VHH binders against Ferredoxin-fold anticodon-binding domain-containing protein 1 (FDXACB1). Designs and how they scored, part 12

Target 1, 94 residues: Ferredoxin-fold anticodon-binding domain-containing protein 1 (FDXACB1), of Homo sapiens (Human) (q9brp7r531to624)
Amino acid sequence: LYPPCYVHDVSFWIDQKKGFDELEFHTVARAVSQDTIISIQFLSRFQHPKTQQVSLCYRLTYQTCDKALTQQQVASMQSQFRKEIQQHLYVIPR
Below, E stands for the ipSAE of ESMFold2; O stands for the ipSAE of OpenDDE; V2 stands for 0.75 times the mean of E and O plus 0.25 times the DockQ between their complexes.

## First folded at step 9 (VHH)

Design n5 (from m1 with Y103W; framework vhh_6fv0_2; at its last look DockQ between E and O 0.95; V2 from the best seeds 0.74)
Fold by ESMFold2, look of step 9:
Structure n5 (fold): chain B 94 residues (1-94), chain A 129 residues (1-129)
Amino acid sequence: as target 1 above (94 residues)
Amino acid sequence: QVQLQESGGGLVQPGGSLRLSCAASGFTFSSYAMYWVRQAPEKGLEWVSTISSSGSTIYYKDSVKGRFTVSRDNAKNTLYLQMNSLKPEDAAQYYCARDTYTWTYEGSVRTATWTFQYRGQGTQVTVSS
């Protein structure tokens, strides 16, 4: 028997003037999830045809062998993560 | 070439304090986020704290937040962990660590996974009454 695996996507507009630090993004994701994220996937880049704003989409996979995560716990971590990246990485969650 | 050396562990009573140090060499310390991780017997590595390369962004495992303080001195290539109000559940071998990322590609999608293979021998923290 294995604990369930949860997959959640996050997308956000980046501040192209400040740039986007992907390693810092990984650091924040892993820390906010209390080290329950086991992989991070870059899925896509979208450039808005009118404004030229760029958004990125990532997929976070949550799982831990120490205890079973619930959907509610993961949703809470995902919500907190979106707030943290706005603060630390100067991005606007979508 | 990458070297990490932890020190400052020991035996302390519940509620006591210890300060761990980690001396780094063989890489550009100031370019890496650094981690404290710990391992109790019969358990895997447990993340404790993260500090960004500049020291400006800091995170803690919830169970140690408010009791532990991570810091770094990039001029001295040294990472610190101040541990206050120690509890029996904090007893473990403590390691400082640097990430190693592995990237897998499928078309335009790329996937990151990681290990803490770059860590020292650790320093033992024992908490007993």
Scores: ipSAE 0.616, ipTM 0.820, lowest interface PAE 1.0, mean pLDDT 88
Fold by OpenDDE, look of step 9:
Structure n5 (fold): chain B 94 residues (1-94), chain A 129 residues (1-129)
Amino acid sequence: as target 1 above (94 residues)
Amino acid sequence: QVQLQESGGGLVQPGGSLRLSCAASGFTFSSYAMYWVRQAPEKGLEWVSTISSSGSTIYYKDSVKGRFTVSRDNAKNTLYLQMNSLKPEDAAQYYCARDTYTWTYEGSVRTATWTFQYRGQGTQVTVSS
């Protein structure tokens, strides 16, 4: 038996003046997901050639063994996560 | 060495209250998010609450929202969990925990995973009429 796994990417612009706290990012992700995120992958860093703004892309993997996890639930958590990081980490979703 | 010591557990009736404490040492407490986790008999470790290093960000397991309150005193290196309106399903060994991260690298891609390896011996919470 292998529980379903859901993968979602998130990309956002960071404020280089304020900095980006990656550990806080992980903490928020894990909490918002009710501890169903089992891994977070840093995929890429992009710097805009004209504006010099920096964007980061992460991959979040959702999985749980003790209860059913639906695509709709994960989508809801992902949406909430995007809101939370915008409010708390000073990032702008792409 | 990282050390965590939980206290405050006990036996209460449904609807009762307990306040757990966790004394931390061996690391810069104020630099880490802290967690409460619990384990009921014959069940796995279950996340209960998260509080950021500064205490500004707090999250709860849905089933404990409105009943549990996490807080921390960084000056005292202490984590707290106020548990109100306790239910039988809250009965468990409660642990104070700090993250342990594992990083793997594949080219430019890095993957983070984590465990609650750093935790104390726990404190038992029993809820029974």
Scores: ipSAE 0.738, ipTM 0.867, lowest interface PAE 0.4, mean pLDDT 94
ESMFold2 (binder alone), look of step 9: mean pLDDT 78; pTM 0.754

Design n6 (from m1, 17 letters changed; framework vhh_8fcz_2; at its last look DockQ between E and O 0.72; V2 from the best seeds 0.00; counts 0 for: pae E 3.8 > 2)
Fold by OpenDDE, look of step 9:
Structure n6 (fold): chain B 94 residues (1-94), chain A 129 residues (1-129)
Amino acid sequence: as target 1 above (94 residues)
Amino acid sequence: QVQLVESGGGLVQPGGSLRLSCAASGFTFSSYAMYWVRQPPGKGLEWVSGISSSGSTIYYADSVEGRFTIIRDNDKKMVYLQMTSLKTEDTAVYYCARDTYTYTYEGSVRTATWTFQYEGQGTQVTVSS
């Protein structure tokens, strides 16, 4: 008996000069979601053949056991997450 | 051995304030995000607040946002929770916790999961008129 879970992917370009702190990425995710994210999957790394820019793709899984979590709530958190990583980690969402 | 020792709890009236402290040892404190969690009577563990290893990222549960403040001192290996405007629903045993990460690999996909590790007995906070 497991509560429903919600899955969202996020892709973004990183600044190779500044670097990408994955642990901080996880921390921001957990912060924005108020720790409703139970797993983060690194799915892929892509380097643009012309621009040489690097993009990363992650899958975030949301789930709670103690309270109801709706798809709308998760969507809102995902939106906030995209904004936060852009400001905090200097990534550009795709 | 990881040790987390909470203190500062007590009985307070609604609207009152308390400051909780957590003394950490047995691990590289500055490498871990730290958390406060609480267990209200008859309920499960509830996340309250978190602070990144450097202190640069702080977050709160909606229920405590604007009332609670989490602080860490990496030199002293301490985490604090300043609680203000306390409510009856804040009554709980409060625990200090750290992250424990687990990574699994399947092909090119890496999955990170985590749980709270708390070793202390917690500190009782009771808000009652």
Scores: ipSAE 0.343, ipTM 0.733, lowest interface PAE 0.6, mean pLDDT 91
Fold by ESMFold2, look of step 9:
Structure n6 (fold): chain B 94 residues (1-94), chain A 129 residues (1-129)
Amino acid sequence: as target 1 above (94 residues)
Amino acid sequence: QVQLVESGGGLVQPGGSLRLSCAASGFTFSSYAMYWVRQPPGKGLEWVSGISSSGSTIYYADSVEGRFTIIRDNDKKMVYLQMTSLKTEDTAVYYCARDTYTYTYEGSVRTATWTFQYEGQGTQVTVSS
């Protein structure tokens, strides 16, 4: 039987002085989701023409093999993930 | 070859403490997040705790938060799990693990996919009176 798969995008402004650590971003995603995020796709980089602020956009795919995820569980994980990246990676969600 | 060697398990009474150790070799330890997972008797693997490569990001499963502490030492290539207030429910074989993943590329689009998490031989923790 095919377990459900959920896809969510996140985008955020980075701290250009501190930079963005993609390895830490992957670690936070995997840890917060308790390993239910099975892939992370870098989609785009945008630099605002007036402010020069840089934002990044990623796509997260949630799935497990041994239990069905619900929409509510994934929404909770996504919400926690957005909070954690602000705290650990110095980013501002869009 | 990647090797993870767990140690420090044993028999302990409820409320007791243990410290598990994991010695890593065969890879650039400081470049990888590390995890503790466990397998209780007759059950599948259960995620316990994770720590980022730099040590700046630390997470725990709800069932162990406040009782367990994960620590890494990148110079010694060690990861530890300090366990306190142990319960009979904590009885399991404990493994340390490293993420295994691949990148694929399509133009500027980059995808990281996790396919297999390497696990050591484990160390038995038994909590009983």
Scores: ipSAE 0.191, ipTM 0.624, lowest interface PAE 3.8, mean pLDDT 83
ESMFold2 (binder alone), look of step 9: mean pLDDT 78; pTM 0.763

## First folded at step 10 (VHH; framework vhh_6fv0_2)

Design o1 (from n3 with Q117D; at its last look DockQ between E and O 0.50; V2 from the best seeds 0.00; counts 0 for: unsure alone 62.2 < 65)
Fold by ESMFold2, look of step 10:
Structure o1 (fold): chain B 94 residues (1-94), chain A 129 residues (1-129)
Amino acid sequence: as target 1 above (94 residues)
Amino acid sequence: QVQLQESGGGLVQPGGSLRLSCAASGFTFSSYAMYWVRQAPEKGLEWVSTISSSGSTIYYKDSVKGRFTVSRDNAKNTLYLQMNSLKPEDAAQYYCARDTYTYTYEGSVRTATWSFDYRGQGTQVTVSS
């Protein structure tokens, strides 16, 4: 009884003036995916040595026990998630 | 011991209003996103609304946008759902819910993992006629 699992990474530049709120990031991810994102892993932080811009990279794991997720559904959720973090967290996806 | 208690349900006519409350205890309420779900007979649980821990990010199911307002008072550990312009399709048992997650760490890598959500006993909303 092993439901399918999808893994996608997301990275983005943050607005250093506004800062980055990880709890809000979690909420957006969970809401947009209808709770199918079951794991959010912070992988890395990069600060560009010349521009001082900061980017973050996270790994998202999508899974549900109830109804099987399809690759197309997950791709749609990932696409919507990238749009929503721009709106709510003032980040620029890479 | 996480405890959630819903209240404020009842019987109203179509077009009426109800205000649901959810009293929370046994955890740091202000650190968790909260959400409302509902269940009608012959249907599974249906998500209604989500509000972030700070209250700054809010989502609604499309069918309730403009009619329902979720809010929270972190000083009183209470979640609210104001329901206006109620329709027969809104009749259900309403539950407030909290995500359950844990952090694990491996060097500088941290992982948040979600599991089962806590829910209260629910409160019944009935829309007449």
Scores: ipSAE 0.697, ipTM 0.866, lowest interface PAE 0.7, mean pLDDT 89
Fold by OpenDDE, look of step 10:
Structure o1 (fold): chain B 94 residues (1-94), chain A 129 residues (1-129)
Amino acid sequence: as target 1 above (94 residues)
Amino acid sequence: QVQLQESGGGLVQPGGSLRLSCAASGFTFSSYAMYWVRQAPEKGLEWVSTISSSGSTIYYKDSVKGRFTVSRDNAKNTLYLQMNSLKPEDAAQYYCARDTYTYTYEGSVRTATWSFDYRGQGTQVTVSS
């Protein structure tokens, strides 16, 4: 038997003047998840046709082998992650 | 060549303290987030702490929060881990690590994975009464 896998997507607007540090994004994701995120997928880049604002979409996969991971735990970590990236990366969740 | 060398491990009683150090060379230390990981007997590598390149962002494993403190001196290319109130379950080989990333592509989708392959020989921490 393999441990369950949980997948969550996150989309946010970036500040093109400040830039977006993807490496820091990965670091925050891994740490907030207590290192239960095993992969991060860049899905798409969207530019608003009127405002020209840019948004990014990522898919985060959660999985652990040594401890049972519940859907509620992952949801909590995802919520915390959204808060952390707003504070540290100055992104705005969509 | 990336080199990491841990030191400061030893034998302590429960409730004791240790301070680990990691000397880094072969790369621009100040440009990388650094990690502490540990491996207990018959267990896999376990994440302990993360510190960003500047030291402004710090995270801990829940079980070590309030007891462990990570820090870095970029001028000395050195990473530290102050471990207080040590418990038997903290006993492990402790490693200083830098991220290794692997990217795979499928169409327009890019997948990032990582490992702690850049790490030293480790330093042994034993906690016993």
Scores: ipSAE 0.731, ipTM 0.872, lowest interface PAE 0.4, mean pLDDT 94
ESMFold2 (binder alone), look of step 10: mean pLDDT 76; pTM 0.744

Design o2 (from n3 with A33S; at its last look DockQ between E and O 0.94; V2 from the best seeds 0.81)
Fold by ESMFold2, look of step 10:
Structure o2 (fold): chain B 94 residues (1-94), chain A 129 residues (1-129)
Amino acid sequence: as target 1 above (94 residues)
Amino acid sequence: QVQLQESGGGLVQPGGSLRLSCAASGFTFSSYSMYWVRQAPEKGLEWVSTISSSGSTIYYKDSVKGRFTVSRDNAKNTLYLQMNSLKPEDAAQYYCARDTYTYTYEGSVRTATWSFQYRGQGTQVTVSS
């Protein structure tokens, strides 16, 4: 059997004045997941018509053959990732 | 041309310590996050630690937390890994690395994947007896 593959999206509002550092976003995602994310996909940019706030949406794909990866482990990693990006990237999760 | 050179490996008893160094050249070292990765005989490359370009954000593989400390000196273009309380499971060839992203596009959707193709020759850490 192939190891399970888990896909989770993350959306967040950015601080347009400070900017969004996509390379740092990748670094945080890969590290928090203990190197189990195999790809990161930018899906969309949305600017709210009334507030002018900008949000971004990314898709994270988790998979590893070296050890069991469970849905609960991935959910925990995703939760921690959402906390870490607030601290390091000036974003508000959606 | 990106050049990375690891040093400081050797033979140590369980519970011992080693300090690895990595000299970097051929790129703006202070602009990149840097990585320690390792490879044991039957294994692929295993991520060990990440340190951000400024040194302010640091992550470790869970199995080395509290025992390993990564640091960098951007003035000397040097990355370090202090390894304490070494275990037999830590025995491996250790590499310092800079990653490279590959982007694939479908319309406006962009997919990033990566590799650690920019790494040095490695330095061997052996933990015995």
Scores: ipSAE 0.673, ipTM 0.848, lowest interface PAE 0.8, mean pLDDT 89
Fold by OpenDDE, look of step 10:
Structure o2 (fold): chain B 94 residues (1-94), chain A 129 residues (1-129)
Amino acid sequence: as target 1 above (94 residues)
Amino acid sequence: QVQLQESGGGLVQPGGSLRLSCAASGFTFSSYSMYWVRQAPEKGLEWVSTISSSGSTIYYKDSVKGRFTVSRDNAKNTLYLQMNSLKPEDAAQYYCARDTYTYTYEGSVRTATWSFQYRGQGTQVTVSS
């Protein structure tokens, strides 16, 4: 028996003038999730053909072995994560 | 060679305080986020706190919020953990750890995973009346 695994995607626009710190992105994700995120996948980079704005898409996988992790808990952590990256990384969720 | 050396552990009564230190060498300390992790008997490693390279971003495990304070002195290559109001459930071997990332690729998809492989020998914290 393996503990349940939850997967959530996050997409956001970056500020090309400020840049995007992926390492900080990982750090925030790990901490906000209380270290329940076990992997982060970079899925795609998209540049809007008209506005030239750049968006990134990541997949976060949640899993823990020492305690029960519910879908509601993960949803709450994901919501908080979206707030944190807006504040710390100056990204705009899509 | 990456080296981390923890100190400051000991035996305290519930409600007591300890201050842990970690001396780092063998890498550019100021360029890395640092972590405190702990391992109690018959349990796995658990995350306690994160502090970014500059110290501007700080996070704590929910169970230690308001009681533990992480800090760093990049000029001294030293990480600290002030532990107040200690509880019996805080008893564990405490480790200072640095990020260790592994990247794998499948087509255009890049997967990042990590571990606390870079850590010291640890310092024992015991909380007992």
Scores: ipSAE 0.850, ipTM 0.926, lowest interface PAE 0.3, mean pLDDT 95
ESMFold2 (binder alone), look of step 10: mean pLDDT 78; pTM 0.760

Design o3 (from n3 with D99E; at its last look DockQ between E and O 0.88; V2 from the best seeds 0.76)
Fold by ESMFold2, look of step 10:
Structure o3 (fold): chain B 94 residues (1-94), chain A 129 residues (1-129)
Amino acid sequence: as target 1 above (94 residues)
Amino acid sequence: QVQLQESGGGLVQPGGSLRLSCAASGFTFSSYAMYWVRQAPEKGLEWVSTISSSGSTIYYKDSVKGRFTVSRDNAKNTLYLQMNSLKPEDAAQYYCARETYTYTYEGSVRTATWSFQYRGQGTQVTVSS
């Protein structure tokens, strides 16, 4: 038996002057997901050609062995995570 | 050398309380987020709580919210877990831990996974009727 696995990406614009704290990003993701995220992948950096703003893209993998995670539960966790990173990391989700 | 030493475990009846302590040395305690994790017999490590380096941001596993309170005293290099309304499901070996990330790379893609390898020997919490 293999537990269900959900993969979701998040992209956001960073505040280059304040910087981006990746360790705090990991901490918030793990906590908001109730430790159901098993890995976090940095996928890419994009610099907008007109505004020069920088965005980052990460992939979050949700999985748990001891309970069945539903798509609706993961969507709720992802939504809450987007709110938390705006508050704690000064980023703008896109 | 990182050292973490848990204490304060014991035997308690359902509904009882315990306070766990963790003494830290060998690293700048105030610079790290800290964790409580637990392991029940025949189970893996389970995350319980996270507290930020300053103590201002705190997260709990849903099943312990309202019953457990994590705190830290950065002047004493000590982490605490107040455990109230204990249930049989809370029985476990409790560890304090400092986070450690492992990174693997495939070209420009970087994958983070984690472990709690920096943890003490733990303290046993037993809940019996």
Scores: ipSAE 0.626, ipTM 0.839, lowest interface PAE 0.8, mean pLDDT 88
Fold by OpenDDE, look of step 10:
Structure o3 (fold): chain B 94 residues (1-94), chain A 129 residues (1-129)
Amino acid sequence: as target 1 above (94 residues)
Amino acid sequence: QVQLQESGGGLVQPGGSLRLSCAASGFTFSSYAMYWVRQAPEKGLEWVSTISSSGSTIYYKDSVKGRFTVSRDNAKNTLYLQMNSLKPEDAAQYYCARETYTYTYEGSVRTATWSFQYRGQGTQVTVSS
């Protein structure tokens, strides 16, 4: 028996003038999730053909072995994560 | 060679306080986020706190919020953990750790995972009446 695994995607626009710190992105993700995120996948980079704005898409996988992790808990952590990256990384969720 | 050396552990009564230190060498300390992790008997490594490279971003495990304070002195290559109002469930070997990443690729998809392999020998914290 293995603990349940939850997967959530996040997409956001970056500020090309400020840049995007992926290492900080990982750090925030791990901390906000209380270290329940076990992997982060970079899925795609998209550049809007008209506006030239750049968006990134990541997949976050949540899993823990020591206690039960619920879908509601993960949803809450994902919501908090979206707020944190807006504040710390100056990204705009899509 | 990356080296981390923890100190400051000991035996305290419930409600007591300890201040842990970690001396870092062998890498540019100020360029890395640092972590405190702990391992109790018969349990795996448990995340306790994260502090960004500059110290501007700080996070705590829910169970230690309001009681533990992480800080760093980049000029001294030192990480600190002030632990107040200690509880029996805080008893563990405490480690200072630097993040290590592993990347795998499948087509255009990049997967990042991590571990706390860069850590010291640890310092023992015991909480008992």
Scores: ipSAE 0.815, ipTM 0.911, lowest interface PAE 0.4, mean pLDDT 94
ESMFold2 (binder alone), look of step 10: mean pLDDT 78; pTM 0.757

Design o4 (from n3 with S115G; at its last look DockQ between E and O 0.95; V2 from the best seeds 0.80)
Fold by OpenDDE, look of step 10:
Structure o4 (fold): chain B 94 residues (1-94), chain A 129 residues (1-129)
Amino acid sequence: as target 1 above (94 residues)
Amino acid sequence: QVQLQESGGGLVQPGGSLRLSCAASGFTFSSYAMYWVRQAPEKGLEWVSTISSSGSTIYYKDSVKGRFTVSRDNAKNTLYLQMNSLKPEDAAQYYCARDTYTYTYEGSVRTATWGFQYRGQGTQVTVSS
C-alpha cells in the first residue's frame, strides 16, 4: 500500500513591478505544509488581454510516508499557504 | 565544492539545552535558504526548520515550535539551532542542509522536486535521563 497523495492548484496575480520570487514561493510552500509537499508544478502563465496583468498557476502535490495525511489537513495547509503568499510575495489569489 | 559541517551535539537530560552550529563553504551562503533536518534511528530524514537567505522568513516543525530557534550569520557563513526543553523524541542525528532542486519538463508543464543531498556529516543529539 502506498500513501495517498493530494493535489491542489493555486492561481494568483503577480505584481510585475515588484517581481515574483519563485524560489521563495517554493520555500514558503514547503514550510507551511510542514514539508509534506513533494512537488510543485508550474502549469501556466496568463496575461489578461485588456488589463495586461499577469497570473500564474501552480499545482502542489502533498504526500507523506510516515504519517497519515488527511484531506482536511491538506485543505488547512492550502488555506494557510494562500494567506502566506499574499503577505510575503505580494500576490493576489484568483 | 559545497561543504557543510555541523557541531554542538551531545548528551543531555530531558529539559536540557543544546546549541548547534553549521559552518558552510563552497557556495554563496547568503543566497540560499538553509534547513535543519534530523534522522532518528530507523526513521527517514525529518524536516525541522527553514530560514530564508536573509533570515526574514522562518518556519518550524510543529513539534519544536516554542522550543527551537533557528538563526544565521551570513557574514560568518554560519547557521545555528538553539534547542531548549529537549525531549527524548528529539534525539537524532542533526544535519544542516541546503536546497537541491530537480526540474523536469513535459510539454509546457515544469515540475520541481527537491531533496537534502547537500548536507554535512551531522552531529548527534542524545536525550536521556
Scores: ipSAE 0.817, ipTM 0.909, lowest interface PAE 0.4, mean pLDDT 95
Fold by ESMFold2, look of step 10:
Structure o4 (fold): chain B 94 residues (1-94), chain A 129 residues (1-129)
Amino acid sequence: as target 1 above (94 residues)
Amino acid sequence: QVQLQESGGGLVQPGGSLRLSCAASGFTFSSYAMYWVRQAPEKGLEWVSTISSSGSTIYYKDSVKGRFTVSRDNAKNTLYLQMNSLKPEDAAQYYCARDTYTYTYEGSVRTATWGFQYRGQGTQVTVSS
């Protein structure tokens, strides 16, 4: 049968001094989702014209063939992922 | 060429322990996150554990958390998996894998996908009652 597919975006301000490690971002996303994310899309970079803060936006697609995912399970994974990137990548969720 | 060689598998009873090793060569080991993945007969490849390039960030599949411990020694180019309290469902061919990202572009949108194509031949873990 065709497993459900869930799409969620994350946006966050980066710490310009520490920089942003996209490979580590991928690593955290894949691990926190228990390997249910099948793709990660970089959508956009925005620099706020007044503050000069930079934000990034990514799209995560969740799907697995071997276990059924529910929307609540994916929402919990997304919530945990937002916490993990704040801690490990020094970003501020939008 | 990237080379990965797993060892340390064997036959154990439920509740037993094994320690797997993975020798890496042909790439800068300390620059890559590393993975343990496994495959039971007639099943797909299943993620088990991830360890970041520095070793500072570690994640486990929920079903092995508390029983398995991943570690790496970047000076020896070696990845380890300590497996305790083994269960029949842990029986599989275990592979050490390096990340490999494929990027595709549509305008300014960049999509990352990945696979575990850089892995060794694996080491068999069998858990018999």
Scores: ipSAE 0.681, ipTM 0.851, lowest interface PAE 0.8, mean pLDDT 89
ESMFold2 (binder alone), look of step 10: mean pLDDT 78; pTM 0.768

Design o5 (from n3 with K61E; at its last look DockQ between E and O 0.51; V2 from the best seeds 0.67)
Fold by ESMFold2, look of step 10:
Structure o5 (fold): chain B 94 residues (1-94), chain A 129 residues (1-129)
Amino acid sequence: as target 1 above (94 residues)
Amino acid sequence: QVQLQESGGGLVQPGGSLRLSCAASGFTFSSYAMYWVRQAPEKGLEWVSTISSSGSTIYYEDSVKGRFTVSRDNAKNTLYLQMNSLKPEDAAQYYCARDTYTYTYEGSVRTATWSFQYRGQGTQVTVSS
């Protein structure tokens, strides 16, 4: 049978002055998930018409064949990931 | 092709210091995050540290925080691990590693997918008194 696969989206406002570094985003995602995020998919960009704030939306796929993942483990990783991107990439999760 | 060559291992006393190097070739080093991992006898592979492609984001395993410092020189295609206050528990074969990923595109959607990681031959760190 197939190992469990978990999919979660994340969206966030970026700091337009500092910009957004996608390679750094990949690194944070991989590190926080202990390499269980096997796919990161850019879904969309939205610019708010009044404030001009820009948000990005990504889809993360968690899977590993070495260890069983649970929904609780993935939820913990996702929560920590949201915290880490605020600190390292200066973004505000939505 | 991708090559990673670790060096700088050796025998040190507890409390001593050692600096490991990893020479990278066959790929654009500055485009990849790099890792240090280690393997002690009769143990599995253990993650030690991660450094982002630019060097601006760094993570450490809890037992090495404050003692180890990862760095990179993208102009020299070299990854470093400065190990201070070495303990017997740090004795292991140390490897540098790089993830492999590919991009695919479906319309405006792009996907990065990770597969296997490249790992060097390793360098041995022994801590004895």
Scores: ipSAE 0.701, ipTM 0.864, lowest interface PAE 0.8, mean pLDDT 90
Fold by OpenDDE, look of step 10:
Structure o5 (fold): chain B 94 residues (1-94), chain A 129 residues (1-129)
Amino acid sequence: as target 1 above (94 residues)
Amino acid sequence: QVQLQESGGGLVQPGGSLRLSCAASGFTFSSYAMYWVRQAPEKGLEWVSTISSSGSTIYYEDSVKGRFTVSRDNAKNTLYLQMNSLKPEDAAQYYCARDTYTYTYEGSVRTATWSFQYRGQGTQVTVSS
């Protein structure tokens, strides 16, 4: 039997003047999830045709092999992650 | 060649303290986030702590919060882990690790994965009365 896998997407607007550090994004994701995120997929880049603002969309996959991981735990970590990237990376969730 | 060498492990009683060190070479140490991980008998590698390249961002595994302190000296290419109030469940081989990323592509989708392949031989921490 394989452990359960949970997938969550996150989309946010970036500040093009400040830039976006993807490596730091990965580091924050891994730490906030207590290292239960096993992969991060870059899904798409969107530029608003009127405002020219840029948004990014990522898919986070959660999975553990040595301890139980519930859907509620993952949802909590995802919520905390959204808060953390707003404060740390200055992004705006969509 | 990337090299990491841990030291400072030993045998302590519950409630005791240890300070681990990691000497890094073969790469620009100050450009990388660094990790502490541990492996107890019959268990897999467990993440313990993360410190960003500058040291400005720090995270801990829940069970070690308030007891462990990670730090780094980029001028000395050295990573540290101060471990206080040690518990029997902290007993493990402790490793210093650097990020190792793998990227795969499928159409316009890019997938990033990682492992702790860049790590030293480790240092043994034993906690026993």
Scores: ipSAE 0.748, ipTM 0.892, lowest interface PAE 0.4, mean pLDDT 94
ESMFold2 (binder alone), look of step 10: mean pLDDT 78; pTM 0.759

